# Miniprotein binders against q9bqp7: the designs that were tried, part 7

Target 1, 240 residues: q9bqp7
Amino acid sequence: VPQNWFPIFNPERSDKPNASDPSVPLKIPLQRNVIPSVTRVLQQTMTKQQVFLLERWKQRMILELGEDGFKEYTSNVFLQGKRFHEALESILSPQETLKERDENLLKSGYIESVQHILKDVSGVRALESAVQHETLNYIGLLDCVAEYQGKLCVIDWKTSEKPKPFIQSTFDNPLQVVAYMGAMNHDTNYSFQVQCGLIVVAYKDGSPAHPHFMDAELCSQYWTKWLLRLEEYTEKKKNQ

## First folded at step 10 (miniprotein)

Design mb4
Fold by OpenDDE base, look of step 11:
Structure mb4 (fold): chain B 240 residues (1-240), chain A 89 residues (1-89)
Amino acid sequence: as target 1 above (240 residues)
Amino acid sequence: SREELLERIKELIKKGDKLLALYLLFDYILKYPDNPEVLIEVAELLLEMGRPEYARLVLEWAKELAKKTGDPELIEKVERLEREIEERS
């Protein structure tokens, strides 16, 4: 049980956003503060086994590609991910704010992969927007807040070269999503709250993306795990 | 066998195939994740390979496991290796 329990949901916020009109999606800039990001917390609280699984993978890739080849591979993966998020932001942004759509950004297998998910996405409330949990002292940059199949969700878009048909295959992504949910629900910059999460795993080959929907119950379960990771991080920082 | 794998790794280190040796060391610890003795052996080899950063990480893991087992000999061995790393750094 977390020592510093805090609710994921804010009882003071209504589930119904007051403003019926889909206002321009919020895009709050991330302030670089001494406050740890969700990503940093998760990375620093990985188990030794998880760390060595990644290191073994890294060494295998270096053996296969060479050091320079692995650097190039890593750079390409990063670039592909960035371009995918930029393309999604462009797609999900209101038409009036559409900068000249780089048509080349839309011609990716990842974009093709998520088309069937995008059909069920509506009511975009935030895109690439910073969230801060003032009480728990962490920050994050969420990809999207929108309705998925009529349910308001924090949506996290992931790229993968390998199938991830199960939410368990998404590693710490569920923790990231609920961390963003909890922060948003208590961030004064947001007038609404979210009760659901969605992880979308997009594939490079254009095969249908896997949606991993997280209901309020599942979110609550992962929230407890997130709080434990945050406590672990805080303890490690006190000892450094 | 565990011993055969360890010997193979040592041979690779001697031959200068450091990349393959490092991969096999990580594979070795992942095959025996709950064995502090394996971690200590790997940490020693990582030190010999000039990789103190990984040796430290492995020893931290070994220390966590050793504390769970309550084996004072393992704890002492880990602490000795930690001191050796500090002296060489």
Scores: ipSAE 0.621, ipTM 0.880, lowest interface PAE 0.7, mean pLDDT 91
Fold by ESMFold2, look of step 11:
Structure mb4 (fold): chain B 240 residues (1-240), chain A 89 residues (1-89)
Amino acid sequence: as target 1 above (240 residues)
Amino acid sequence: SREELLERIKELIKKGDKLLALYLLFDYILKYPDNPEVLIEVAELLLEMGRPEYARLVLEWAKELAKKTGDPELIEKVERLEREIEERS
């Protein structure tokens, strides 16, 4: 369906990291440039139905909390997500926690929620690492690349106050995962590729997180949808 | 029913209860997302409420749906309202 199709996988790359790869996780710094981020593309290409679902929710929250209460609520949700990602990077990194680091960062319902998932995570290859697709011209910051139950995955960590037992209820998260995957597979900073994805939805109350595994076929299906979103973004940019 | 909800929204707009009216307008279009006439009607009400930013988004949606039907009268009505919004800006 996309006019400018491009493959998600790179046939010139191995699925297996070689023995000469660094033993510490990669953390490629994010560089400011003119190309759009994955999250920017997704935000700017939401369907009208998605836009109004969010606007209806915002209006309900404003009715319940007032405008100031809603601003405080959204700020707290953003901060909780940021703290969750910081805690996971610390847990998955061999680096010692700084003495001045807030120990309460590691004590949250979200961290409790993912404990059973973390038991199955090994072989961490990248943490909070930039990816760039030079051909398709987008950039991202992926959360984690590691093995999950023996399969090398791009892993995306999400917080949620509501259960999301189905991958369809995770909105654009699968598109985010495959966009990172495609960029990583075509980024010269990485010597290997990844064909599977994992979305982990953690819950504030500590309830067991829901893992959503994406095999290569499912990733390819979502890749086509990502390409359509990127194409739509490019067309909007031409008309600015 | 749809007609009952629409009349309730119009009464709220008249009373100046803009926050509840806005919520109900968004709820209304989400209940009838494949109906361009509904979207056009909501866009007109959003203009009456002084919310041209939302009216533009709703009209874009209405135009997408109207083009699927191939109804030139609906397309013309959407485009006329879009011009009205641009002139009020």
Scores: ipSAE 0.678, ipTM 0.903, lowest interface PAE 0.7, mean pLDDT 85
Fold by OpenDDE base, look of step 24:
Structure mb4 (fold): chain B 240 residues (1-240), chain A 89 residues (1-89)
Amino acid sequence: as target 1 above (240 residues)
Amino acid sequence: SREELLERIKELIKKGDKLLALYLLFDYILKYPDNPEVLIEVAELLLEMGRPEYARLVLEWAKELAKKTGDPELIEKVERLEREIEERS
């Protein structure tokens, strides 16, 4: 049990969209501060087993590609991910705010992969927007807040070369989603609350993306795990 | 077998195939994640390979396991190796 328990949901916020919801998705800039990001917390609190799983994978890739080949691979993966997010932001943004759509960004296997998910996405409330949890002292940049199949979700878009048909195969992504949810639900910049999460795993080959829906119960379960990771991070920083 | 794998790793280290040796060491750890003796053995080999950064990580893991088991001998071995790393750094 976390020592510093905090609720994921804010009882002071109504789940009902206020009629005053802006027609334009929120895009709050991330302020670089001493406050740790969700990503940083998760990276610094990986188990030794997780660390060595990644190191083994890294060494295998170096054996296959060489050191320079592995660097190139890593850079390409990063670039593909960035382009994918930029394309999604462009797709999900209102047409009036769209800068000239780089048509080249839309021509990707990842975009093809998520088309069936995008059909079920509506009511976009935020895109690439910063969240801050003032009490728990962490920040993050969420990809999207929108309705998925009529349920308001924090949506996190992921790219993968390997099938991830199960949420368990997404590693710490569920923790990231609930961390963003909890922060948003208590961030004064947001007037609404989210109760659901969605992880979408897009594939390079254009095969149908896997949606991993997280209901309020599952979010609560992962929230407890997130709090434990945050506590571990805090303890590690005190000892440094 | 565990012994055969360890011997193969030692042979690779001796031959200078550091990349394959390192991969196999990580694989070896992951095959026996709850074995502090394996972690100590791997830490020693990582030190011999000139990779103290990984040896430290392995020893931290060994220390966590040793504390869970309450084995004072394992704790002492880990602490000794930690001192050796610090002295070589």
Scores: ipSAE 0.667, ipTM 0.897, lowest interface PAE 0.6, mean pLDDT 91
Fold by ESMFold2, look of step 24:
Structure mb4 (fold): chain B 240 residues (1-240), chain A 89 residues (1-89)
Amino acid sequence: as target 1 above (240 residues)
Amino acid sequence: SREELLERIKELIKKGDKLLALYLLFDYILKYPDNPEVLIEVAELLLEMGRPEYARLVLEWAKELAKKTGDPELIEKVERLEREIEERS
């Protein structure tokens, strides 16, 4: 139970489109701040069990690939993720001036993996856009805000080489989504709010991506967990 | 058995196969996470292997569990090891 509970939703905002809104998705630039990012908060508040689960996995990979092989593997995974997000931003921004399209960004198993999801995505309102929670004092960079099957969502795109059929297998990804949602709903750069989340896990081999939809109730449950993680981070910072 | 796995890990450390030993140590603490004496022993082995960064994290975990048991001897073991890590830095 958080000591200082704060609501995830803003009752003064609507999730409905405004006819006078810009025809292109928002892309709020990330500003240099002393404010912690969502990913830093989550990284610094991992449980010991989570830390050692990841370290065990790293050691297994090093045993299989060698240290140099693992370092190359992780560098390649990072690059593939970066290119995947660049490709999705390009695909989802049809109203921007797209003069130079990189076909290599569009030719990947990850992009093939999400094709069936993209057919259900419309009404894109934000892409690769900064959010700041002005009261709780944290910042993030969300991937996408768009309608999925008619419901406005904060959408988080993830790459994976292993199947993740359950939302629990996505570790802290649900916390990341709700943290962005809460920040956007209380950020003066945005005039609307979002009550649903979507985590999309794409696969390198092109296998159909797994969508993990989060309705408002599920988002509220994960929001409580996010608030606890933010409190843990704040207390850790005070004791340093 | 637990004892057989631990003896295997000690043999790997002595043999110099530290990568496999490290993997098995992490697997071991994940199988027995509610036993602070196990965590203390693993922390000692990690320090012997020259991995004080991991030993420190395991000791933090062990200390949390030892405080819940209220066993002052376990708490003293953790604090002694924490001092040893600090003196080597």
Scores: ipSAE 0.637, ipTM 0.885, lowest interface PAE 0.8, mean pLDDT 85
Fold by ESMFold2, fold request of step 21:
Structure mb4 (fold): chain B 240 residues (1-240), chain A 89 residues (1-89)
Amino acid sequence: as target 1 above (240 residues)
Amino acid sequence: SREELLERIKELIKKGDKLLALYLLFDYILKYPDNPEVLIEVAELLLEMGRPEYARLVLEWAKELAKKTGDPELIEKVERLEREIEERS
């Protein structure tokens, strides 16, 4: 239970789905700021057990691949994730021209993996867009806001080499989604709000991606956990 | 057993197999995550290996567990080791 409760939804905004659909999705630029990002807060508030799970995995990979092999592996994983997000932004943007589109970005197993999800996505409102929670004082860069099966969602795209059939297998991704949602709902750059979330896990081999839908009730439950992590972060930095 | 794993790790440190020793130290603390005495022992071994950055993290974990138990001797032991790391900086 957080010491300082704050609602995820803004009572000054409509909670109705999709009041108006603009021709071009919003892309608010990320401003340099001293306030923490969502991902920084989550990284800095991992339990020690989680920290050492990751360090053990790193050391196992280095034992198997060597240090240079591990560096190459992690660089390739990062590049694949970056290219996947770039491809999705291109696919979902109505203003892209064929001359601006890198056709190699569209030829990947990850893009094949999400095709069945993309068929259910419409009404894109924001792509790769900055959000700031002006009261709780944190910032983020969300991947996408669009309708999924008729519900307006904050959508987060993830790449994975291992199946993630259950939302609990996505670790902190639900916290990331609700943190972006709460920030958007209290950011003056946005005139609408979002009550649902979607985590989409795409696979390199093209296997069907797993969608993890989060209704408003589930988002509220994860919002409580996010507030605890932000509280931990703030307390930790106060004592450093 | 716990004792067998610990002795294997100590042997690897003596032989200079630092990379495998480090992996096994992390595996060891994850196998016994609720034992502050295990964490303190691992922190001492990490200092011996010249890895104070990891020793510092392990001691933070040990301190949290020691505070939950309220054992002042464990808390003092952790704080002594934290000071030793700070003085080597």
Scores: ipSAE 0.694, ipTM 0.918, lowest interface PAE 0.7, mean pLDDT 85

Design mb4
Fold by ESMFold2, last read:
Structure mb4 (fold): chain B 240 residues (1-240), chain A 89 residues (1-89)
Amino acid sequence: as target 1 above (240 residues)
Amino acid sequence: SREELLERIKELIKKGDKLLALYLLFDYILKYPDNPEVLIEVAELLLEMGRPEYARLVLEWAKELAKKTGDPELIEKVERLEREIEERS
């Protein structure tokens, strides 16, 4: 249990009207900032076992592909992820024309993979939007806030190659979602709050994406784990 | 067996096959994740290979486990190796 527990929801917001503009999703710009990001906190608080799982994977890939082959592989994976996120922002944004969307959107197996998920997504309220937890002092850039099957969610998009799995830890994906949720719920740029999360894993070959829905109870369980990671990060930086 | 794997790793280090040795060292510590003796052995081999950056990380892990056991010999061994790395920097 964290020593300095803090609620994931903001009780003050339950007494305020929700006056968001449903036709234009929020996109709060990320500012240059000394406050740690969610991803930095998670990266700096990996267990030693997690670190060496990643190092073993790296060495195996270098043995298989060579040093240059590994660098090319990782660069290609990064580029594919970047294109996927750009395409999704374009699809979900009402500001982009259909002709521009067509040129960006339809060339990836990852986009094919998520089509059945997108049919259940509506009411987009935020895209690629900065969040700040003003009390706990951390920031993030969330992918999407929208309704999924009638539930308002913080949605996080992930890519995976079906023939070869990514090495990225699944433990940290739910922590990322709840950290963004908690920050958004305590950020004065937002007048609404969110109780649910969704992690969508898309596949390179176009196979149907896997949605991982997180109800409020599950989000609370992961929120506690996030608070522990944030405490670890803060303690580590005090000791430098 | 554990001893056979360790002997193979030592042979690879002597041959200068650093990539395979490094992979097998990481695989070795992950097979025995709650054993500080294994971590100490790997840290010594990483120092022999000229990889003090990895040896430091492995020793941090070993120190955490050794403190959990309360074994003063293990704690002292970790601290001696940490001093050796510090003096070389």
Scores: ipSAE 0.666, ipTM 0.902, lowest interface PAE 0.8, mean pLDDT 84
Fold by OpenDDE base, last read:
Structure mb4 (fold): chain B 240 residues (1-240), chain A 89 residues (1-89)
Amino acid sequence: as target 1 above (240 residues)
Amino acid sequence: SREELLERIKELIKKGDKLLALYLLFDYILKYPDNPEVLIEVAELLLEMGRPEYARLVLEWAKELAKKTGDPELIEKVERLEREIEERS
């Protein structure tokens, strides 16, 4: 049980859009502060087994590709992920940005992969927007807040070369989503709250993406796990 | 066998095939994740290979396991090795 329990949902906020919801999605810039990001917390609280699974994989890839080949591979993966997020931001943004003219961004297997999910996405309220939890003292950059099949969700877009048909195969992604939800729900920059999460795993080959919907109950369960990870991080930092 | 794998790794280290040795060391610890002795042995080999950064991580893992088992001798051994790493760095 977390020692520092905090609710994921804010009882003072309504799920109902205020009639004055700006037609433009929120895009709050991430401030570089001493405050840890959700990503940093999750990375620093990985189990040693998880760390060495990644390191073994890294060493295998270096053996196969060489050091320079592995650097190139890693750079390409990062670039593909970045381009995918940029393409999604462009697609989900109501404003035709000059970036929309890069038709090449839209011609990816990842974009093809998510097309069926994008059909169910509407009511975009935030894109690439910073969230801060002042009490729990963490920050994050969420990908999207939108309605998925009529339910307001924090949506997190992920790229994968391997099928991830189950939410359990998404590792710490559920924790990331609920961390963003909890922060957003208590961030004064947001007038609304979210009760659901969605992880979308997009595939390079254009195969249909896997949506992992998280209802309020599942979000609450992962929130408890997130709080434990945050406590572990805080303890680790005190001992450094 | 565990012993055969360890000997193969040691031979690779001696031959200077550090990349393959490192891979096999990580594979070795992942095969025996609950064995603090394996972790300590691997940490020592990582130090010999000039990879103190990985040795530290392995020793942290060994320490976590030692704390769970409540073995004070193992904790002391890990802490000794941690000090040795700091002195060589």
Scores: ipSAE 0.731, ipTM 0.921, lowest interface PAE 0.5, mean pLDDT 91
Fold by ESMFold2, fold request of step 21:
Structure mb4 (fold): chain B 240 residues (1-240), chain A 89 residues (1-89)
Amino acid sequence: as target 1 above (240 residues)
Amino acid sequence: SREELLERIKELIKKGDKLLALYLLFDYILKYPDNPEVLIEVAELLLEMGRPEYARLVLEWAKELAKKTGDPELIEKVERLEREIEERS
């Protein structure tokens, strides 16, 4: 039970996009400030068990690949994730300028993996767009706001390979989605709200991605957990 | 068994096989996450291996568990090791 509970939804807003929808999805620029980001809060409030699960996995990979092999593996994973997000923004953007210039952006198993999900995505309202919760004092950069199977969602795209995935990233993904949702619902740059979430796990080999839908009730449950993580972060910074 | 795993880790440290020892130490604490004495043992071994950065993290975890028990002897032991790490760094 958070000390400073705050609602995830805004009663002053509709979950429907405005009747006069813009032709281009919103892309609010992320600006430098002293307010912590969602990812910083989550990273700095990992439990010790989560930290050592990741460290054990890292050591196993180093045993298997060597130090240089692990560094190369990690660099490639980061690059593939970056290209995946760039490709999705291009595919979902009405302008398509980047897509027409860089053919290599679309050459990945991850893009093939999400094709069946993309068929169910419509009504894109925001892409790679900043959100800020002015009352709770945190910021984020959400991947996408769009309809999935008729429901407006904050959508978060994740990549995975054939090697066993990062346990810690899976554990915190719902918190990241609801943190973005709560911020967007109370951000004056947005005139609408979102009550559902979607986490899409894409696979390097092109296997069909796994969608993880979060209805409003599930989002509210994870919102409470996010508020606890934010309180923990704030308390740690007071004790510096 | 737990005792066999700990003995194996100690032998790897003596032989200088620090990479495998480190992996097994992390595996060891994850198998016994509610035991502050295990965490203290691991912190001491991490110091012997020259890894004070990991020893600090393990001791933070041990302190969280020791405070839940309310055992002043465990809390004192953790705090003594924390002072030792700061002096040796």
Scores: ipSAE 0.661, ipTM 0.906, lowest interface PAE 0.8, mean pLDDT 84
Fold by OpenDDE base, fold request of step 21:
Structure mb4 (fold): chain B 240 residues (1-240), chain A 89 residues (1-89)
Amino acid sequence: as target 1 above (240 residues)
Amino acid sequence: SREELLERIKELIKKGDKLLALYLLFDYILKYPDNPEVLIEVAELLLEMGRPEYARLVLEWAKELAKKTGDPELIEKVERLEREIEERS
């Protein structure tokens, strides 16, 4: 049980979109502060088993590709992910704010992969927007807040070369999503609350993306796990 | 067997195939994640390979396990190895 329990949901905020919600998605810039990011917290609190699973994978890839080949591979994966997020931001942004859509960004297997999910996405409220939890002292950059099948969600877009048909195969991604939700729900820059999460795993080959919907109950369960990770991080930093 | 795998790793280290040895060490740890003795042995080998950064991580893991088991001998052994790493660094 977390020592410093904090609710994921804010009872002072209504789930009802105020009719005055601006038609333009929020894009709050991430401020580089001493405050740890969600990603940093998760990375620094991986179990030793998780660390060595990744290290084994890395060493295997180096054996297969060589050191330079692995660096190139890693760079390409990063670039593909970045381009995918940029393309999604462009797609989900209002037409008026559309910088010249680099049509080349839209021609990807990942974009093809998510088309069926994008059909169910509406009411975009935030894109690439910073969130801060002032009380719990963490920050993050969320990909998207939108309605998915009529439910307001924090949406996290992921690229994968391997099928991830189950939420369990997404490892710490559910923790990331709920961390963003909890921060957003208590960030004064946001007037609304989110109760659901969505992880979308897009595939390079254009195969249909896997949506992993997280209801309020599942979000609450992962929130407890997130709080434990945050406490662990905080304790580790005090001892350094 | 565990012993055969460990011996194979030691042979690879002696031959200078450090990349394969490192992979196999990580694989070895992951095959026996709840065995602190395996972790200690691997930590020693990682030190011999000149990889103290990984040895430290392995020893931290061993220490976590040793604390859970309550084995004072394992704890002492881990702490000794931690001191040796610090003295060499």
Scores: ipSAE 0.733, ipTM 0.921, lowest interface PAE 0.5, mean pLDDT 91
Fold by OpenDDE base, fold request of step 21:
Structure mb4 (fold): chain B 240 residues (1-240), chain A 89 residues (1-89)
Amino acid sequence: as target 1 above (240 residues)
Amino acid sequence: SREELLERIKELIKKGDKLLALYLLFDYILKYPDNPEVLIEVAELLLEMGRPEYARLVLEWAKELAKKTGDPELIEKVERLEREIEERS
């Protein structure tokens, strides 16, 4: 049980948007400060076994590709991910409907992969927007807040070369989603709260993406795990 | 066997095949994740290879295991190796 309990949901906020009009999605810039990001917390609190699984994989890739080949591979993976997020931001942003969409960004297997999910996405409220939890002292950059099948969700878009049909295969991604949710629900820059999460795993070959919906109950379960990771991070920093 | 694998790794280190040796060391750790002796042996080899950054991580893991078992000899050995790393860095 976490020593420093804090609720994921804010009882003072309503789930319903007050504004009837499709407002421009929020895009709050991420401030670089001393406050740890969600990603940093998760990375620094990986188990030693997880760390060495990653290191073994890295060394295997270096053996196969060489050091320079591995750097190139890593750069390409990063670039593909970045382009995918940029394309999604363009698709989901109402303002960019007026700008010349870079048609080349839309011609990706990843975009093809998520088309069936995008059909169920509406009511976009935030895109690439920073969240801060002042009390728990962490920050993050969320990909999207929108309605999925009529439910308001924090949506996290992921790229994968391997099928991930189960949420368990997404590692710490559920923790990331609930961390963003909890921060947003208590961030004064947001007038609403979110109770659901969605992880979308897109595939390079254009095969149908896997949506992993997280209801309020599942979000609450992962929130407890997130709090434990945050406490572990805080303890490690005190000992440094 | 565990001993045969360790000997193979040592031979690779002597031959200068550091990349393969490093991969096999990580594989070795992952095959025996709950064995503190394996972790200590690997940490010593990583130090010999001039990789103190990985040796520290391995020793942290060994320390976590040692605390769970309450083995004072293991804790002392880990702490000694930690001091050696700090002196060489």
Scores: ipSAE 0.731, ipTM 0.921, lowest interface PAE 0.5, mean pLDDT 91

